# VHH binders against Tyrosine-protein phosphatase non-receptor type 20 (PTPN20), part 25

Target 1, 254 residues: Tyrosine-protein phosphatase non-receptor type 20 (PTPN20), of Homo sapiens (Human) (q4jdl3r159to412)
Amino acid sequence: IMQEFMALELKNLPGEFNSGNQPSNREKNRYRDILPYDSTRVPLGKSKDYINASYIRIVNCGEEYFYIATQGPLLSTIDDFWQMVLENNSNVIAMITREIEGGIIKCYHYWPISLKKPLELKHFRVFLENYQILQYFIIRMFQVVEKSTGTSHSVKQLQFTKWPDHGTPASADSFIKYIRYARKSHLTGPMVVHCSAGIGRTGVFLCVDVVFCAIVKNCSFNIMDIVAQMREQRSGMVQTKEQYHFCYDIVLEV
Key: E = the ipSAE of ESMFold2; O = the ipSAE of OpenDDE; V2 = 0.75 times the mean of E and O plus 0.25 times the DockQ between their complexes.

## First folded at step 16 (VHH; framework vhh_lunsekimig_d3)

Design W4 (from V4 with Y32W; at its last look DockQ between E and O 0.89; V2 from the best seeds 0.68)
Fold by OpenDDE, look of step 16:
Structure W4 (fold): chain B 254 residues (1-254), chain A 122 residues (1-122)
Amino acid sequence: as target 1 above (254 residues)
Amino acid sequence: EVQLVESGGGVVQPGGSLRLSCAASGFTVLEWELYWYRQAAGIERELIASITSGGSTNYADSVKGRFTISRDNSENTMYLQMNSLRAEDTGLYYCVKGYRSYYDERYHLDHWGQGTLVTVSS
């Protein structure tokens, strides 16, 4: 397993980071060294505006799985984030981070803090319809209204809350349930998956989701191949050895 | 374009107070770690205060208990309240923006203001 991980790190990754390195886009990146490839970045609107997000397509057993991997939104990029979600007709957001970890904002809350008051953005209005706090994750249901058209979209957010700042979850079972619930909830568009940087925990989510789908369909899978595909489309996917090993551990639990 | 413009410096007597402002543009102050540095004549530049995106503050021992770093999101401005000023506090004060590196898990200095002069003298 560790040899596989090391082999993955030695592979040259294709792609350039020109868009993310533009002066006008630099402050839209949470981390200076985590950027989307130009070839896979998610363009916003007709002008193809910038967001630190990547299309991820994984092929396994003849089936393609389609995701958006992205960083946790900044305050200044919340509007862009919702634009991305709506433009891609995504109905599920998987959030694998807390808002604050270690005294640092890892993700700005891009949802309203109350059922009574919507989040007012420049182009969108986000209503929290209901929420449920479970032991390992939170379910939030949103109605997102595009102000220009008045069109409303239903979006479900699932926030996993028990991934420690360092390492991997203590309970593989909890994360398994989380991923399965997300997949079950998915109806349209690419599933939007984010953590803080959109590569570590996010990568694990994508990998395990594909594996679970393969198992359900009685298809073969190869974790190394899956991660390799991801890294071709977003640099650093499944960031650490521990995370990579965790992918295998989860599979053994199923 | 990221810009930082310091103001509020001037001449003050020992024991007096000043409030420095750092007007930020091109980014949101809430999103980034910000710093105050100062440089006295003939002395190396020193970090005196910092505020994280989460609002955690840190101070150099030399200013702890006397200086307070804060920010106003509505004005996109960072402040340094300086009380009980001493002669040794004289210097150029700089507002600095940081950026975060994911892989080294550290903040780095990104942009510097032009500085504002604080002179504490009787």
Scores: ipSAE 0.774, ipTM 0.904, lowest interface PAE 0.6, mean pLDDT 95
Fold by ESMFold2, look of step 16:
Structure W4 (fold): chain B 254 residues (1-254), chain A 122 residues (1-122)
Amino acid sequence: as target 1 above (254 residues)
Amino acid sequence: EVQLVESGGGVVQPGGSLRLSCAASGFTVLEWELYWYRQAAGIERELIASITSGGSTNYADSVKGRFTISRDNSENTMYLQMNSLRAEDTGLYYCVKGYRSYYDERYHLDHWGQGTLVTVSS
């Protein structure tokens, strides 16, 4: 497992980060050194504006699994985040972080604060229709209305709240239930997955989701290949050897 | 474009108080680590106070208990309340914005204001 991770770490990927490094876009990145490749970044609107987000397509057993891996939104990028979700017709957002961890803001509160008052965006209005608080994650149902057309979109947000500040969960069980629920909830567009930087916990989620789908279909899978594919499309996916090992640990629990 | 504009400097007597302001544009003060640096004549710039995105504060020993860093999200402004001022507090005070580097797990200095002068004299 260690040898596999080291091989992934040594691979030279020649992608470029010009859009994320433009001075006008630098403050749109939560971390200066975590950027989407130019070739796979998610464009906003017809002008192809910048957001720190990457398309990820993972192929396994002839099946393609489509995601958007992104950072936890900043206050200044909330409008951009919702625009991305709606332009890609995504109905699931998987949030794998608490808003604040260790006294540091990991992700801004980008959804309506209460059932009574919608979040007013430039082009959209986001309503919190209902929510359910579980031991491991919070389910939020949103209705998003595009102001210009009146078209309405349903979006389910699933916030995993039990990832420890450091390392990985001691037990895989809660995360397994979370991923399975997210997959069951998926209907349209790429699944939008984020943590704080959009590479570590996000990478684990994507890898395990693909593996679960492969198991259900009685197909082969290779964790090293899955992680290699995602790293070609967003730099540093599955950040640590501990996270990489956790992907294997989860597979053994199923 | 990131901009930091300090104000509130001036001349005060020893034992007096001042409140410095740093009006920010091009970023949200709540999202970033912010700093106050001080430069006395002929001396290197000194970190005197910092506040993290989560609100944790730190102070140089020379100002601890006398200075308070804070921020007002509604005005996108950081403050330095300076009490019990001493002659040694005289200097040019800079507001500084950091950025986060993921892989080295530390904050780095990025943008500096032009500074506001504080003179403590009778």
Scores: ipSAE 0.445, ipTM 0.728, lowest interface PAE 1.8, mean pLDDT 90
ESMFold2 (binder alone), look of step 16: mean pLDDT 81; pTM 0.797

Design W5 (from V3 with S53Y Y111H; at its last look DockQ between E and O 0.88; V2 from the best seeds 0.00; counts 0 for: pae E 3.5 > 2)
Fold by ESMFold2, look of step 16:
Structure W5 (fold): chain B 254 residues (1-254), chain A 122 residues (1-122)
Amino acid sequence: as target 1 above (254 residues)
Amino acid sequence: EVQLVESGGGVVQPGGSLRLSCAASGFTVREYELYWYRQAAGIERELIASITYGGSTNYADSVKGRFTISRDNSENTMYLQMNSLRAEDTGLYYCVKGYRSYYDERYHLDHWGQGTLVTVSS
């Protein structure tokens, strides 16, 4: 396992980060050194405006799994985040972080604060219709209404709340149930998955989701290959050796 | 583009007070670590005060108890309240924005203002 992770760390991947490094875009990044590749970044609108987000397509057993891996939104990028979700017709957002961990802001609160007052975006309104708090994650149901047409879009946000500040969960069971729920909730578009930087916990989520789908279909899988595919499309996916090992630990529990 | 504009500098008598302002544009002050640096003639720039995005503050020993760093997130502005001013406090005061590096897990100095001159003289 360690040898595999070291091989992934040493692999040289071609790719450029020109859009994320432009002075006008630097303040749209939560972390200056975590950037999407130009070739796989998610464009906003016809002008292809910048957001720190990457399309991820993982192929296993002839099946393609489609995601958007992104950072936790900044206050200044909330509008862009929802625009991305809607333009890609995504109905599931998987959030694998608390807003504040260890006194550090990991993600800004980008959804409507109350059931009564919508979040007002440039072209849309986001309503919190309902929520459910479970032991390890929170389910939020949003209705997004386009202002000009009244067209409504349903988005389910699933926030995993029990990832420890450091390391990985001691038990894989809660995270397994979270991922399976997210997959069952998927209907349209790529799953939007984020943590703080959009590479560590996000990478674990994507890897395990693909593996679960492979198991259900009685197909083979290779965790190293899955992570290698992710890293070609967003730099640094599955950040640490502990996270990489956790991917294997989760699979063994299934 | 990121800009930091200091104001509030001037001439003040020893024992007096002065409040410096740093108006920020191109970024949100609540999301960054911010700093005040001071440069007196013939001396390297020195860190006077810092404030984290979480509101934790640090001060140089030479100003502790006399200076207070703060910010107003609604005005996107940082402040330095300077009380009990001494001749040694004379210098050019800069506001500075940090940036976050993920892998080394610390803030680095990023943008500097042009400075505002504070002169403490009898």
Scores: ipSAE 0.264, ipTM 0.645, lowest interface PAE 3.5, mean pLDDT 88
Fold by OpenDDE, look of step 16:
Structure W5 (fold): chain B 254 residues (1-254), chain A 122 residues (1-122)
Amino acid sequence: as target 1 above (254 residues)
Amino acid sequence: EVQLVESGGGVVQPGGSLRLSCAASGFTVREYELYWYRQAAGIERELIASITYGGSTNYADSVKGRFTISRDNSENTMYLQMNSLRAEDTGLYYCVKGYRSYYDERYHLDHWGQGTLVTVSS
């Protein structure tokens, strides 16, 4: 397993980061050193505006799995984030981070705090319709209104809350349930998956989701191949050896 | 484009007070770690105050208890309240923006303002 991980790190990855490094886009990145490839970045609107997000397509056993991997929104990019979600007709957001971890902001609050007051953005209005706080993750149902058209979209957010700042979840079972619930909830568009940087925990989610789908369909899978595909489309996917090992551990429990 | 514009500098007597402003554009101040540096004549630049994106503040021993760093998120402006000014506080004061690095888990200095001159003289 560790040899595989090392082998993945040694592979030269294709792609450039020109868009993310443009002066006008630099401040739209949470981390200066985590950027989307130009070839896989998610364009916004007709003008193809910038967001630190990547299309991820994984092929396994003849089936393609389609995701958006992205960073946790900044205050200044919340509107862009929702634009991305709606433009891609995504009905599920998987959030694998807390807003604050270890005293550090990992993701800005991009949803309303109460059922009574919507989040007002420049182009969108986000209503919290209902929420459920479970032991390991939170379910939030949103109604997102485009102000220009009045069109409303239903979006489900699933926030995993038990991933420690360092390492991997203590309970593999909890994360398994989380991923399965997300997949079950998915109806349209690519599943939007984010953590803080959109590469570590996000990568684990994508990998395990594909594996679970493969198992359900009685298809073979190769974790190394899956991760390799991801890294071709977004640099650093499944960031640490511990995360990589965790992918294998989860599979063994299923 | 990121811009930092300092203001509020001037001549003040020992024991006096000044309030420096750093007007930021091109980014949201509340989401970045910001710094005040100063440079006296013939002396290396020194970090005197910092504010994290979480709002935590830190001060150099030389200014602790006298200077206060703050920010107004609505105005996208950082401030440095300087009280009990001393002759040794004379110098060019810079506001500095940091950037976030994921892999080294550190903040680095990114953009510098042009500076504002503070002169403490009797």
Scores: ipSAE 0.733, ipTM 0.903, lowest interface PAE 0.6, mean pLDDT 95
ESMFold2 (binder alone), look of step 16: mean pLDDT 81; pTM 0.802

Design W6 (from V4 with E105S; at its last look DockQ between E and O 0.87; V2 from the best seeds 0.00; counts 0 for: pae E 2.2 > 2)
Fold by ESMFold2, look of step 16:
Structure W6 (fold): chain B 254 residues (1-254), chain A 122 residues (1-122)
Amino acid sequence: as target 1 above (254 residues)
Amino acid sequence: EVQLVESGGGVVQPGGSLRLSCAASGFTVLEYELYWYRQAAGIERELIASITSGGSTNYADSVKGRFTISRDNSENTMYLQMNSLRAEDTGLYYCVKGYRSYYDSRYHLDHWGQGTLVTVSS
C-alpha cells in the first residue's frame, strides 16, 4: 500500500495554476499553494470567474462519478461558493471538517446560523429549514432562493464532525455511514465535497464513495487507479500515506 | 487590491497609552495572520505582535504585558493597544498581512502598510 502511495507521489502530473495565481484571485485561496488546475477548475458565471474548486470525474467499470472538490469557503468567498453550488445544480454538500481545529479556522461558517434568520447573499437568500444532529455528522436542509426570479433550490449539507485533529478516525464505521448517507441523498449535479484545503479528507471521501458504488454493482475497483484519476484533476488528492492506507482499511470493514 | 492603512500614532509622554488602528481593504482580517512591526531610528524592522486567524497572539519580550493586539471583523480593522509607553517604543509602526501555505508551515509576509509614527518623549 505504501509502495503504491510512493509511486503516486513520484508521478509527473502536468497542469497549470494560472487562474489561482493571478493577483486578483490570490485572496480567494485558503492556502496559497493549494490551487485548482486551470483545465478542471469550476468557473463562475458567464465570465468564468475564479473559485478554488475542481471538477472531478472518476470512471470505474464504465460508470462515471461526478464531484466538485473544493476548499472550505472563506468569509470573502461565501457568495461564490453558493453561486457554484446552484450553477451546477448540486443538491448535496459534504463537509468533512469542523470550522475550527487546533485554534485555526479550517472553514468559515457559510450557512445561516439559525432557523430564524436567513443568510443574505448578493443574489441569493439561504434559509435553514431544518437540521438533525447525529453522533458523527450533522444534517442541514437549506432552501436557496434566487432574488431575481424567486426560484427555490433544495440543498442538503452533511457535516462530518468526528475526524480527529491528527491522523484518521480509529474506527471507519462512522465515516462509512456518513458516505452512504451522502450517496443516498444525491439527486442532481455533482456532489460538492470539501474539507479545509479540499484535497485530503475530500480525496478519501471520493475514493471510498466510488469503491462502495462498485461493490454494490458487483464491479471491480482499484484504489490506486481511483486516486490517480483524482490527482489528474486536482493536485494532491488523498494527501497523506495514512489517508491512503485508511481508504484500504475502510474497504476491509465492508 | 490589498491595502493596509495605519492610524493613531502621535506624541505621548512616558507611561502613557496609545491605540493604533490598521484599516484593511481587499481581504478579511479574520482570515489571515496579521502583524505589527516597529522600526526605530538605526534599527531594522522588528516584529512586535501577531495574531493568527484563530485568535492566538504572540508578542515580543520587550512589549509583552504592555501591548495588546486585537481585531474587529465588523470594521475589518486590526488594533494595537500600547500601554506604559517608554522612550524605546518610539518608532514607525507598520501593519502587515501574512499568508498561509499548506505544505510549508512557515509564516510568510505579504503586504505592508505605510506606517504610523509613535513618539514617546517628555
Scores: ipSAE 0.353, ipTM 0.677, lowest interface PAE 2.2, mean pLDDT 89
Fold by OpenDDE, look of step 16:
Structure W6 (fold): chain B 254 residues (1-254), chain A 122 residues (1-122)
Amino acid sequence: as target 1 above (254 residues)
Amino acid sequence: EVQLVESGGGVVQPGGSLRLSCAASGFTVLEYELYWYRQAAGIERELIASITSGGSTNYADSVKGRFTISRDNSENTMYLQMNSLRAEDTGLYYCVKGYRSYYDSRYHLDHWGQGTLVTVSS
């Protein structure tokens, strides 16, 4: 397993990060050194505006799995985030981070703080219809209204709350349930998956989701190949050796 | 374009108070770690206060208990409340913006303001 991880590190492909490095886009990145490839970045609107997000397509056993991997939204990019979600007709958001970790904002809350008051954005209004706080993750149901058209969209957010700042979740079973619930909830568009940077925890989610789908379909899979595909489309996916090992651990429990 | 503009400096007597402001533009103060540096004549610049995006603050021993760093997100402005000022507090005060690196999990210095002069003299 560790040899595989090291091999993946050696296979780092060169990519272009021109869009993310534009002066006008620099402050739209949570981390200066985590950028989307130009070839896989998610364009916003007709003008193809910038958001730190990447299309991720994984092929396994003849089937393609489609995701958006992105960083946790900044306060200034919340509107862009929802634009992305709606433009791609995504009905599920998987959030694998807390808002604050270690005294640092890792993700700004892009949802209303109450059921009574919507989140007012420049182009969108986000209503929290209901939420459930479970032991390991939170389920939020949103109604998102485009102000320009009045069109409403239903979006489900699933926030995993028990991934520590360092390491991997103590309970593999809890994360398995989380991923399965997300997949079960998925109906349209690419599943939007984010953590803080959109590469570590996010990568683990994508990898394990594909594996679970493969198992259900009685298809073969290769974790190294899956991660390799991801890294071709977003640099640093499954960021640490511990995370990579965790992918294998989870699979063994299924 | 990222800009930081300091204000509030001036001449004050020992024991007095000043409040420095750093008006930020081109970015949201909440999203970044911000710093106050100062430079006295003939002395290297020193870090005196910092605030993280989460609101955690840190102070140099020389100003601890006397200075308070804060921010107003609605005004996109950072402040430095300076109380019990001493002659040794005299210097140019700089507002500094950091940027976050993922791989080293650290903030780095990014942009500096032009500075505001604080003179503590009897």
Scores: ipSAE 0.764, ipTM 0.883, lowest interface PAE 0.6, mean pLDDT 95
ESMFold2 (binder alone), look of step 16: mean pLDDT 81; pTM 0.803

## First folded at step 17 (VHH; framework vhh_lunsekimig_d3)

Design X1 (from W2 with Y32W; at its last look DockQ between E and O 0.89; V2 from the best seeds 0.75)
Fold by OpenDDE, look of step 17:
Structure X1 (fold): chain B 254 residues (1-254), chain A 122 residues (1-122)
Amino acid sequence: as target 1 above (254 residues)
Amino acid sequence: EVQLVESGGGVVQPGGSLRLSCAASGFTVLEWELYWYRQAAGIERELIASITSGGSTNYADSVKGRFTISRDNSENTMYLQMNSLRAEDTGLYYCVKGYRSYYDERWHLDHWGQGTLVTVSS
């Protein structure tokens, strides 16, 4: 396992970070050193505006799995985030971070704080229709209205709340349930998955989701191959050796 | 474009108070770690206060208990309340923005304001 991880780190990955490094886009990145590849970044609108997000396509057993991996939104990029979600017709958001961890904002609160008052953005209005706080994750149901057209979209957000800032979840079972619930909830578009930077915990989610789908379909899978595919499309996916090991561990629990 | 503009400096008597402002543009103050530095004549710049994105504050021993760093998100402005000013507080005060590195888990200095002059004199 560790040898595999080391081999992945040594892999030369294609792609450049020109868009993310543009002066006008720098402040749209939560971390200076986590950027999307130009080739896989998610363009916004007709003008192809910038958001720190990457399309991730994983092929396993002849089936393609389609995701958007992204950083936790900044206050200034919340509108962009929802634009991305709606433009891609995504109905599920998997959030694998808390808003604040270790005294640092890891993700801005991009949803309404109450059922009564919508979040007003420049181009969108987000309503919280319902929410459920479970032991390990939170389910939020949104109606997102595009102001220009009046069109409404239903979006489900699933926030895993028990992944520590450093390390891996204490309960593999809880995370398994979380991932399965997300997959079950998925209907349209790429699943939008984010943590703080959109590479570590996000990478683990994607990897394990593909593996679970493979198992359900009685298909073979290779974790190294899956992670390699992700890293070709977003640098640093499954960031740490502990996270990589966790991918193997969680599979053994199934 | 990121800009930091300090204001509020001036001449004050010992024991007096001043409030410095740092008007930020091109970014949201809430999202980034911000700092106050100062430089006295003939002395190297020193860090005197910082505020994290989460709101945690830190102060140099020389100003602890006298200075307070804060921010107003609605105005996108950072402040430094300076009380009980001393002659040794005289200097040019700079507002500084940081950026976060994911891999080293540290904040680094990014942009500096032009500075505002504080003179404490009887």
Scores: ipSAE 0.844, ipTM 0.932, lowest interface PAE 0.5, mean pLDDT 95
Fold by ESMFold2, look of step 17:
Structure X1 (fold): chain B 254 residues (1-254), chain A 122 residues (1-122)
Amino acid sequence: as target 1 above (254 residues)
Amino acid sequence: EVQLVESGGGVVQPGGSLRLSCAASGFTVLEWELYWYRQAAGIERELIASITSGGSTNYADSVKGRFTISRDNSENTMYLQMNSLRAEDTGLYYCVKGYRSYYDERWHLDHWGQGTLVTVSS
């Protein structure tokens, strides 16, 4: 599987990062060198404003799986993040990081802290309606109200809390349960999936989700092909050889 | 447009105190690694203090225990509290913003202010 990963790393994919590299957008990127392709980036509103996020469509056995892969939001991009979720009618957010890991901020706390006070944004109000803390992930139920129209939307956020600071989880079981729950929760729009940069853990999630769907339908799958499709739409998806190996490890243990 | 404007420099006697401010625009100070650099006449710029986005601080040995870096998100401003000043602290003090590179896992220097002069003399 090492040879497969090396082949993926050597492939020279055409694509440009002009929008993410514009001076006005540079501070909207958590990492200067992790950018969405111009062709697949998720636009915001009519003006097609910038967020570090990419549409990902994966095809396997004639079925299409649709995601948004994005970085962990910055304080300055929280409004943009919620706008993206609503404009794409997404009902599931999969968060595969803790807010701080190893003393480094991986993602800003972009949701309401308590059931009592909503998060007040420029165009939206986000209410935390309910939450459940499980051993390996936290389920949060939100109602998001657009201020100008009064329209409300339900969003479920699933935060996986047990990914180690370095490497991959020692036990695949908890991550498998997390992915299955996320898929079961999906109703509308692309799943929004993020970690810190939106390429490593996010890539593993997407790959394994597609494979599980294929197994359920008694369909064939090829992990290398799935990762290749992702990398055409967001650079560097499934970042490390350890993460790539973990995709195989998870599948074999199901 | 990213801008960093230092202020609070001046002339102070040895043993005195000064508080430097760095007013920022075009970015949020809480989210980025920030630095104070010092340049004495005829010497290359020296890193004095840094604060990570997570709030961890580091100091040059020459200023440990005397200088404190901090920031205030509501004013979008970084500070350097300088106590027990010495003649060797004289120099031009720069506020600097970093950015993070994912693949090398480093913070890199990005934007510099124009500097504020601190003179420690009798």
Scores: ipSAE 0.551, ipTM 0.796, lowest interface PAE 1.4, mean pLDDT 90
ESMFold2 (binder alone), look of step 17: mean pLDDT 81; pTM 0.797

